# VH-VL binders against q9yh85r1066to1250, part 7

Target 1, 185 residues: q9yh85r1066to1250
Amino acid sequence: ASCIVSGYGHYLTFDGFSFDFQSSCALVLCTTIHGACERSDTFPTFTVTVTAKNEDRDTSLACVVKQVEVEVFNYYIVIHRAYKYTVMINNERLYLPLKLGQGKVNIFAFGFHIVVETDFGLKVVYDWKTFLSVTIPRSFQNLTYGLCGRYNGNPDDDLVAAGGTPRFGVTDFVQSWAKRDTFCR

## First folded at step 1 (VH-VL)

Design p1 (framework fv_pasotuxizumab)
Fold by ESMFold2-Fast, scan of step 1:
Structure p1 (fold): chain C 185 residues (1-185), chain A 120 residues (1-120), chain B 107 residues (1-107)
Amino acid sequence: as target 1 above (185 residues)
Amino acid sequence: QVQLVESGGGLVKPGESLRLSCAASGFTFSDYYMYWVRQAPGKGLEWVAIISSSGSTIYYSDIIKGRFTISRDNAKNSLYLQMNSLKAEDTAVYYCARESYDFWSGFDYWGQGTLVTVSS
Amino acid sequence: DIQMTQSPSSLSASVGDRVTITCKASQDVSNYVAWYQQKPGQAPKSLIYDASNLETDVPSRFSGSASGTDFTLTISSVQSEDFATYYCQQYDNLPWTFGGGTKLEIK
């Protein structure tokens, strides 16, 4: 199943819930939980974070995706729109294509998109502007949190805040998944 | 009132090192991306480096990559530029600048600049 | 690298004149262009962001526009404090690049 971020702050969760929100904060789009999940079958852990920029600072009418972060295995991958066709791993800027960890992670260009894929089925696709998708296999059902939701077949409970408590409003839900490393307006 | 004050410039010989500092006040320094921009005497503006609010994301101009290091100390509201293997072409006024909205906007505030002269 | 070409390199004007400064990007930069004003011995000051939006406290006589890869800064009626060097900058793709500057001189 895929979770999609599309132009002007439109989000579609794994379970099919859609919502609109514009934010300049770095937002946790999809993440796995440590503890029981790792202990039971050692599922890989990962986190995908998205940061947007409004096209007009004084209005909320339009925004683009400016940065995508993927943390998987021990790699911190930063994709920034200003550095097209490259990625940052640690403090090193590298050109595509890249094969990390003997093929555990592959990063390559497909047309005008950048693709990050793992050997366990995580796939992140970004068009360097407004489109971002995160695809995960069915084995991760009920193992993810973030703006993409729980992936449990129930869209009514996708508004789960960072602390694990249900939220009833989109604004409170989105704000709970914001990282503090980003200046928010 | 936003204020950025650079220091640490001076006259050095080719191959030597110099460390520049920028002291920030009047805003929450830890919320902003910060830049170093330079301007050679009588010439235009040239971007040097950028650092994210936490210091985790850094980008350099290819001209100084491997020679200069940008860093910050949010507890001290300070931005730094460590300059190694200085060349005559590095002679310039170095400005500290703040990102105006986020990492994808121009600069809204600039410091007064500090002069670095590299001469034999 | 994206090149920003400013024209003219200098121009002379009298108080009350309308002046136009142009900046051409070597490739598409969307509207991610800023304009700065720099007076002799001083740091640059921000005027315009996102090609056409005025920064806080900038007089309304300043305006910016975009047409494809061509960007324009216009001063509708030049005042004595406007005589300075103006720079454009793109922030669509790293490295950030600036135009060569346009010096606005009193006639």
Scores: ipSAE 0.012, ipTM 0.552, lowest interface PAE 9.0, mean pLDDT 80

Design p10 (framework fv_pasotuxizumab)
Fold by ESMFold2-Fast, scan of step 1:
Structure p10 (fold): chain C 185 residues (1-185), chain A 121 residues (1-121), chain B 107 residues (1-107)
Amino acid sequence: as target 1 above (185 residues)
Amino acid sequence: QVQLVESGGGLVKPGESLRLSCAASGFTFSDYAMYWVRQAPGKGLEWVAIISWSGSDIYYSDIIKGRFTISRDNAKNSLYLQMNSLKAEDTAVYYCAREDYLTGYDYFDYWGQGTLVTVSS
Amino acid sequence: DIQMTQSPSSLSASVGDRVTITCKASQDVSSYVAWYQQKPGQAPKSLIYDASSLQSDVPSRFSGSASGTDFTLTISSVQSEDFATYYCQQFNSYPYTFGGGTKLEIK
């Protein structure tokens, strides 16, 4: 299933729930790491984080995806829109294409997009501007949290906070997954 | 229009206290993190303290930590800096500044005109 | 703390000159750098945010660029109102630190 972010603050979760929200905070889109006690020891862990920016303070239509962070295996991968066709891996800037861990992670350009893919089926696609998608295999059902939702087949269940508590509104839901909640309004 | 107006500066002796105020208007004050920044005569900018939009997070420069206290009253659209145990080195123009949240960057988009604090015998 | 080192500390220029001011971060600050202009007796004014994004109402002769931990403010053709002190500041990590300033003086 795929979770999609558009640069005008449009989100579509794995289960098909859509919502609109604009935030400058680093937001956790999808993670297998959560505060709840039940965690899978069987599957790899990962976290995908998105940060947006507004290029014109007078209009929301100038909002773009500034940065995408992918944490998987022992790699901390940062994709920044200002440095096209490169990534930062564990504080070192490298040019595409890259094959990490004997193919556990492949990072390459496909057309005008950057693609990060793993041997277990995580695929992150970013167009360096407004489009970001995260695709995971069905084996991760009920194992993920974040703005992309729980991936449990029920869109009404997608508003789950970082602490595992259901949220009733979009603003509280998004803020619970923000990494700079206190200073992001 | 957005305005930040500082007050409370003046001449004091070493060891004395002063309270600075910053009156905000033209925007929803409770949506913004606020800063105090100072500038000694002929010197550069130096941040003093920050307070989050709700007042729940506060950080201080190590130089004034334990002597100065930042606070805010969102119902009154006001920011404060309580300065205790003042030293000659605290002589500066004190600015209040607003942190921008709309662009996704924590830069200071609006500054007050500043208020002069002079600490001398 | 991240140290922001500005160079030069001062420079002299004539109207019409191209001037460049540099700011180096001691650690990676991504693009979270802003530039401010301050005239004598006045409060600082925001010029650039996110390393290269121009504030509304700031003339297009001002531009910012980034290369790793090196940040540059460029004025393509200096005007008489541009003689001021310029400061960089990083917002990537707390505390948010300022550069020491660069004074642009008339020749």
Scores: ipSAE 0.000, ipTM 0.470, lowest interface PAE 13.5, mean pLDDT 80

Design p2 (framework fv_pasotuxizumab)
Fold by ESMFold2-Fast, scan of step 1:
Structure p2 (fold): chain C 185 residues (1-185), chain A 121 residues (1-121), chain B 107 residues (1-107)
Amino acid sequence: as target 1 above (185 residues)
Amino acid sequence: QVQLVESGGGLVKPGESLRLSCAASGFTFSDYYMYWVRQAPGKGLEWVAIISDSGSYTYYSDIIKGRFTISRDNAKNSLYLQMNSLKAEDTAVYYCARSEYDYVWGSFDYWGQGTLVTVSS
Amino acid sequence: DIQMTQSPSSLSASVGDRVTITCKASQSVSSYVAWYQQKPGQAPKSLIYAASSLQSDVPSRFSGSASGTDFTLTISSVQSEDFATYYCQQYNSYPLTFGGGTKLEIK
């Protein structure tokens, strides 16, 4: 299933729940750390974080995705809008295409998009502007948390806060997944 | 100046329905989570319901769940509470309240003056 | 549900006295506690949010503090307009819950 972020700060979760929220905070879109970190299984862990930027401070219409962060296999991958067709990996800026861990992670350009793929089926696609998608295989059902939801086939329980407590509203939900200890709107 | 003005309270019989309204002014109503809080005569404060800024999300106290419905009309700067199947235990002053801009929503920075609902035969 | 226990339920004081009201949460609520003042026949007025942040236009004689699950509202020098009922409230989790109230009476 796919989780999508599109213009205006529009979000569509893995289970089909949609919501709108505009924030300049770094937001955790999808992570396995909360639910799988202490488990004795062989499933890989990862975290995808997004940071938006408002290009026109006087209007809510001009929001773009500024930065995408992917943490997987001890690689900290940073994709920044200002540095097209390059990526920062563990503090080193590299040019596409890249093959990490003998193919465990592949980063390449496809048309006007950058693609990050893993050998277990995580796929992150970003257009350097307003479109971001995160795709995970069915084997991750009930193993993910974040703004993209639980991936359990039930859109009604996608509003799960960082502490594991269900939240009733979008603002409370989004604020609980912000990486910065600052109010965001 | 921020103002919240409740209306619609009155005397009703058990089993009847009543609709409360709250008129908001002095702020951008559509940016705020809104609440209903009640207080029985001579008793303390009790939370009733919450509604998100867009109106898409609501949550209720278990005491009134299934009987009361919270709603809003952002174009009219108005908050509503539809109360069905009223019981004597619902007798209280009903306040509408606004939630602060905080890291966690749920503290009230402004309250209305309240409207009295009396459920009695 | 998180229970908020206020003490005392009633307190008598004279103008100029220092007054403290306490509120204990049955489990962790972080710093998400608010304090309200209510005068007879009136709506509650917000005094403090986030345990210690004073609302705008509230006199500086009011202050809040936190220690674990214990929360305190202090009035450093009581004035005649301060005789009212005070309520604490947690907003860390739903349902939102209030303390039973503390009535501050003139001695």
Scores: ipSAE 0.005, ipTM 0.483, lowest interface PAE 13.2, mean pLDDT 80

Design p3 (framework fv_pasotuxizumab)
Fold by ESMFold2-Fast, scan of step 1:
Structure p3 (fold): chain C 185 residues (1-185), chain A 122 residues (1-122), chain B 107 residues (1-107)
Amino acid sequence: as target 1 above (185 residues)
Amino acid sequence: QVQLVESGGGLVKPGESLRLSCAASGFTFSSYSMYWVRQAPGKGLEWVAIISSSGDYIYYSDIIKGRFTISRDNAKNSLYLQMNSLKAEDTAVYYCARDEGYYDSSGYLDYWGQGTLVTVSS
Amino acid sequence: DIQMTQSPSSLSASVGDRVTITCKASQGISNYVAWYQQKPGQAPKSLIYAASSLQSDVPSRFSGSASGTDFTLTISSVQSEDFATYYCQQYDSFPYTFGGGTKLEIK
C-alpha cells in the first residue's frame, strides 16, 4: 500500500482517507515506533518525516516539500530539495547512488526522482518538489502510525493522534504528529 | 469570488427545531473544513461546530452538544446545522465560515457568510 | 479550554491615532492566533492569521505581534472605516475560542 503527499498539502493515507493540510513543521508521515504500542522484535522499525515550505502565501501553488527524513537501520537520511542528487547520512553529505548496510538500504536516482528502498520493502519516492510517496508491504498492516494512518483497511480510524487517541479535527491530528514541537504547535 | 450564503433562520418557539443551510460558491467546497459560529444580540462570537472536508470528523461546543448536528453535502456545495430542542439562549445570528487550512492558518476562518438570524421566543 | 482575554473592552480614538488591542491566552498557543474585524450589522472580516500574517486584501496599517502568551493588534493610523469591534481567536486546540472583543469608538 502507498501513502501519497501531492500538490500543495494533499494527503492520501494507506487506507484511502484523504485530507488537506499545510504546515511548515516537520510532520511524522509514517512510523512503526509508538510509545503506547507493543513492538514486534521480528519487524524492522522506521520513521518517515516530511517538512513543507511555502514560497508565496498568496497561492497554494508555491507550496513544496522542502525536506524528507528517513530513519531506518540506525541511518538518519535527510533529503533536501536544495541539494539534488545528494543526501545527508548521519550529518555527512553523500552523492547518489548509495548502498548502505551491504544492501539493507539502497538510495538512487530514477529519472528526476530520488528513491530510498530497504530490503524489507519500504520504498520512499520524492520528486524534489511536490510529490512524495511511501510504500510498505502488507506485513506492516496494523503496525504503522502517523499522517499516513494505521494501514488496517479502515479509513475511518486514520486520524490517530501521537498519544494513541483518535482526534476529531485535521488540525489537532496533524499537530499531534509534529516532530520536536517546533514552531507550529 | 468566495461566497457563503446562510438561510433557514427565523422566529421559533422554545422546544422547536430548525435547520440552517449554507450555500458555498467560488471555491472547491470539498477541500475545506467548515464552521458554524454564532453571536447573540450585543454579545461576542461563539464557536458552535466544525466539520472536516470529508465530513468524517466533527467537533461540537459543549453548550449545544447533543442538540445540534452539523453536516455537509459536498456534491451540492452545502453545509447544514440541524438545531433541535431550541432554547431562548440559542437566539443569535448564525454564521457559516471557511477554515483556511493553509499552513499555520488551519483553524483560521478566512471567509464568513452574512449570517442568518434565529430568534427563539415564546 | 483555552481562554482568550481581550483588553480593553472599549477604546476611544481619533482618526490618525495609533491604537493597540491586546489578547492574552491562558496557556501557550505558539502563534496560532487570528484577528477579526466586525462592523455593526455586518459579518466579521478576517484580518490576521498566525499572529502576524496579514490577509491579502487588508490594509498595511494593520499589524499583529506576539510575545509569549500575549498577542497584539496594532492600527498605525486609524481611518474612519476602522471603527468596529475586534476579536482575537486561538486555533491551537479544540475548542477554538474567541476573545470577548474590543470596541474601537470615535473619541
Scores: ipSAE 0.006, ipTM 0.478, lowest interface PAE 13.2, mean pLDDT 80

Design p4 (framework fv_pasotuxizumab)
Fold by ESMFold2-Fast, scan of step 1:
Structure p4 (fold): chain C 185 residues (1-185), chain A 125 residues (1-125), chain B 107 residues (1-107)
Amino acid sequence: as target 1 above (185 residues)
Amino acid sequence: QVQLVESGGGLVKPGESLRLSCAASGFTFSDYWMYWVRQAPGKGLEWVAIISSSGSTIYYSDIIKGRFTISRDNAKNSLYLQMNSLKAEDTAVYYCARVGEYDILTGYPDYFDYWGQGTLVTVSS
Amino acid sequence: DIQMTQSPSSLSASVGDRVTITCKASQSISDYVAWYQQKPGQAPKSLIYDASSLESDVPSRFSGSASGTDFTLTISSVQSEDFATYYCQQYYSTPLTFGGGTKLEIK
């Protein structure tokens, strides 16, 4: 299933719930970290974080995806729109294409997009501007949290806050997944 | 119309205290990290202190650490700098500045995108 | 602490000239550099962030670039309003540090 972020702060969760929110905060889109550490070393963990930016400071309607962070295995991968066809990996800027961990993570260009994919089926696609998608396999049903929701087949409970508490409003939901210590626009 | 207006500067003697204020308008103050930067007459820019949007994270320059305290009141859209045990070397124009962009890689503010007009603090013997 | 060494400390130029100001970091700081312009008696104004990203209200004649630990501010065709002091700043880590400044003067 795929979770999609499109221009101007439009979100579509894994279970098909749609919502709109404009924020300049770093937001956790999808994570397998729920506050209790994973006990199995054979179960891969990851976190995908998105940061948006107003392209025009005078309008709340112009939003682009400034930065995408993918934390998987021992790699901290940062994709920044200002540095196309490159990624920052653990403090080093590298040019595409890249094959990490003997193919555990592959980062490459596909058309105008950058693709980050893993050997367990995580796929992150970004167009360097307004489109971001996160795709995960069925094996992650009920195992993910964040703005992309629970991936449990029920869109009504996709508004799960960072502490595991359901939220009934979009603003409270988004704020709970923000990495900044402030209210997000 | 983003505005930052500093006040509270003046002439004081060494060892005295002074409190600077910065009144913010034209933006959502509680969303931004804020800085104090100073500039001695005829000299360059020198960072003083920084405070997170919520006020929970604060960093100080070693030059003023233990003597100055940065704080904010988001309900009043105001930033403060409490300056104690002032020294002649603290003579400078003090600027309030808003952080333009938050950098996730470092967890720190990106740049000073708006500055106030500054307020002069003179410490004379 | 990261030191930012700015050069030259001053330079003279005529309207229409291309000028270059450089800033060298004492260690690797990626592209976490901003450039500011300060006119006499005024507060600094942000010009460039992330080494090369131009602020929305800044003329396109200003540009920034990075090469290793060397950072450059370029004005492609100096205008009369550009005569000011320019500062670089790193925000890679605290303490935040500024370059010593470069005064751009009329020839």
Scores: ipSAE 0.000, ipTM 0.453, lowest interface PAE 15.6, mean pLDDT 79

Design p5 (framework fv_pasotuxizumab)
Fold by ESMFold2-Fast, scan of step 1:
Structure p5 (fold): chain C 185 residues (1-185), chain A 120 residues (1-120), chain B 107 residues (1-107)
Amino acid sequence: as target 1 above (185 residues)
Amino acid sequence: QVQLVESGGGLVKPGESLRLSCAASGFTFSDYYMYWVRQAPGKGLEWVAIISYSGSDIYYSDIIKGRFTISRDNAKNSLYLQMNSLKAEDTAVYYCAKDLWGDSYYFDYWGQGTLVTVSS
Amino acid sequence: DIQMTQSPSSLSASVGDRVTITCKASQSVDSYVAWYQQKPGQAPKSLIYAASSLQSDVPSRFSGSASGTDFTLTISSVQSEDFATYYCQQYESWPYTFGGGTKLEIK
């Protein structure tokens, strides 16, 4: 299933819940990490984070995706809109295409998009502007958290905070998934 | 039980320094923003400082910026406020507080406070 | 800085009265407003967050509402234990300013 972000602050979760919220915070879209220090041996872990920017202070419609972060297999991959055709991996800027971990992660250009693929089926697609999608296989049902929701077939159950605590408003839900080590308000 | 216990308050003279500590227990300290808020006798609540969960981001109130330093030690579950060049206007009860969700910027729990008196 | 102006600064009420305390933001804060109760000699306690969401341990007689930049804390039927000073706080942007407080006295 796919989770979609548009640059106007429109979100569509894996379970089909849609909501609108504009934020300049770095927001966790999808993660398999739920408060535990130990990671599962059965499934790989990953985190996808998005940061948006309003490029025109006179209109709310000029919102773009500024940065996408993908953490997987101990690689910290940063895709920044200002540096097209490159990614930063563990503080080193590299040109596309790239194969990491002997093919565990493949990063390449497809048309006007950048694609990050893993050997277990995670696929992140970004157009360097307003479109971002995260696709995961069915084996991750009930194993993900973040703005993209629980992937459990129930859209009403998608408002789960970073600490695993339910939230009942879109504002609180989105802010609970803000990257917490920087202040954005 | 969630507990926040402040210590280090006392009577000091203008220009002196004082260090406040806040000992946290009953929750995962490293998952929460921490706050110092003060209240002068008979007055309202006033922000002092906020620190992010790893300490990489910090905001200060303009009135104490450059004089006070907030810090945290996640291994010891402790929050600190180093207060330098104290003024009579800094006389207040200083509260340690945590946020509700870990990134909410509003509080669910406050310590009981520690009194700092600056007088000659 | 966003200023939060509370009114009134003090009021007296009898048990069973409906009490309203207002807080006006100097600019838009969305729903990022919290309310706190402070009894004499005690630390503040959280009542409401996100303008209208009640904390789990708070009696249902307390409620919050928003209309533009105007925020209201309502106590539908005041009890003697509600003797306290009440503070609003915006958390839209730093500094996350508090209102000046409203002292509620019970007759």
Scores: ipSAE 0.099, ipTM 0.565, lowest interface PAE 4.6, mean pLDDT 83

Design p6 (framework fv_pasotuxizumab)
Fold by ESMFold2-Fast, scan of step 1:
Structure p6 (fold): chain C 185 residues (1-185), chain A 123 residues (1-123), chain B 107 residues (1-107)
Amino acid sequence: as target 1 above (185 residues)
Amino acid sequence: QVQLVESGGGLVKPGESLRLSCAASGFTFSSYEMYWVRQAPGKGLEWVAIISSSGSTIYYSDIIKGRFTISRDNAKNSLYLQMNSLKAEDTAVYYCARDYGEFLEWSYGMDVWGQGTLVTVSS
Amino acid sequence: DIQMTQSPSSLSASVGDRVTITCKASQGISSYVAWYQQKPGQAPKSLIYDASTLQSDVPSRFSGSASGTDFTLTISSVQSEDFATYYCQQYNSYPFTFGGGTKLEIK
């Protein structure tokens, strides 16, 4: 399934729920890390985080995706729109294409997009501006959390907060997935 | 216009190797995940492998894992299956197939199939 | 591995009949099932994906449905070109597995 961020803060979850929200916070888009006590080692863990930026302080219409963070296999991958065709991996800036962990993670350019692909089927595609998609295999059904929703076949219950409780509004839902100690507006 | 054409099949002896090719035309090959599926004479369909659009994510059936290698060359619009240590049980028509989803989607349903190429493993 | 048990293995019908083919998964696979049609000597043709979504250019007489781990392919009024072998396939978990096939024969 795919989760999409497009057109200045439009979100489409894995189950087909759509909502609009603009925020400068670092927001957890999709994560398998939500269990408080014990995590299963039968599936790889990952987290995808998105941060937006308003290019024009006088209007929300200039909002773009500033950076995308992918945490997987102990790699902390940062894609920043100001540094096209490069990524920062564990505080080192590297040029594309990249093959990490003997092919566990591949990072490459495809047309006007950057693609981060894992050996278990996670695919993150970003256009360096307003489009970001996260695609996961069906085997991750009901194993993910974040703004992309639960991936459980029911779009009506995608507004699940970081604490595991349903939220009544988009604002509370989005804010519950903001990373700690990030600057927000 | 959208077409997949397999080649490379033939008669080989047990323990030998064979390389199958699948030539794609009429669509942007580099935007699609691709499959190999086989069918033994008079039997049903059996999934062999999947390869992502870039070639970096690959999954194999346990039956052929370690003996077969799937790969692709997007510049040549071609998909390959390298078959090593062939067994009589590998005798089948081998099909290449395209995943339903385009580059920005992941879908595991197959929408376009090649005509197939016959591999016969016999002493 | 997820086993897909397809029934019946063969079925006889006349033109105009309603035909139903069933596929049972050994565990929950949501709606991640595809159906394929294969005529003798030909490559398979995709009919349905996600249990009930028809592929482009597939006649509306074909339909798919899901109920728990049971999946059905229905042909509402069989035509002469429909006599073929039909396969279900799950793509919820690796390895992907196919049903054994159902041969639809002329009565």
Scores: ipSAE 0.005, ipTM 0.468, lowest interface PAE 15.4, mean pLDDT 80

Design p7 (framework fv_pasotuxizumab)
Fold by ESMFold2-Fast, scan of step 1:
Structure p7 (fold): chain C 185 residues (1-185), chain A 123 residues (1-123), chain B 107 residues (1-107)
Amino acid sequence: as target 1 above (185 residues)
Amino acid sequence: QVQLVESGGGLVKPGESLRLSCAASGFTFSDYYMYWVRQAPGKGLEWVAIISGSGTYTYYSDIIKGRFTISRDNAKNSLYLQMNSLKAEDTAVYYCARTEIYSSGWEYYFDYWGQGTLVTVSS
Amino acid sequence: DIQMTQSPSSLSASVGDRVTITCKASQDISNYVAWYQQKPGQAPKSLIYAASNLQSDVPSRFSGSASGTDFTLTISSVQSEDFATYYCQQYDSYPLTFGGGTKLEIK
């Protein structure tokens, strides 16, 4: 299933639930790491994080995706819109295309998009501007957390906060998945 | 035809308990968040509690913290509110209300309300 | 908690008048605002959600708008059945909070 972030801060979860929120915080979109609840012994672990930037302070219509972070197989991959067709991997800037870990992770350009894909079916697609999608295989059902929700066919579980506690408000839900930054609004 | 019918209200003394029920019909009950909202005589609306469609997750207003419990029985299409240690300040009409889980957005507004049941807490 | 300040607390109008009710949030809540109508002795009825979206079966004379943290309910031409109490509600964050209500009275 796919989780989509589109312009103006629109989110569509794996279970088809949608919501709107504007934030400049680094937000965890999808992760298999959820405090003491993680199941890393059974499945590969990964985390996808998004950070937005408002290019015009006076309108939310100027909001773009500034960077995308993918953590998988001990690779910390940073995609930044200001450095198109390159990625930073473990603090080193590299040019596309890239094949990491003998093909465990492939990073390449597809049309105007950058694609990060893994040998277990994680696929991250970003257009260097406003569109970001995260696709995971059915084997990850009920194993992921974050703004993309619990991939379990039950949208009422999609409001699960970082500590495993449900949050019933959009602001509380989004802020619970913000990486350690108390003043990003 | 959507219907929400509350029952169980009445006159009780401070410190006593009361259980409210809400019977739902005309929709797939498990696809909706359910709420209790109250209104004191001549006053405004006040949110009390929410329960998820599955019944797994609940959240409460601090005003009734530790005294009230919301629950549901999806097989019976019923919502409940167990009220303990009642106070005079709990006197109100109690409404059950719903919100669709599978909405296109995070729309936690109340699209349908029951008629309400009056709870009077008086010495 | 997000505080919703509603004004005026009461308003007198004649049939055919244009009336405006305002609700101010204590912080940014995007467009997560609903409006309800309550007639004496009845349950509230939803009118508007997401600040400006009209509920099914609600007459087009009702409209909602947002400007920052200020939210407005407008009735373009009041009818006799519109004399009721109106409430705004935010659903951005829990606890869900309502405005104090505005009673629309016949002149």
Scores: ipSAE 0.007, ipTM 0.540, lowest interface PAE 10.9, mean pLDDT 81

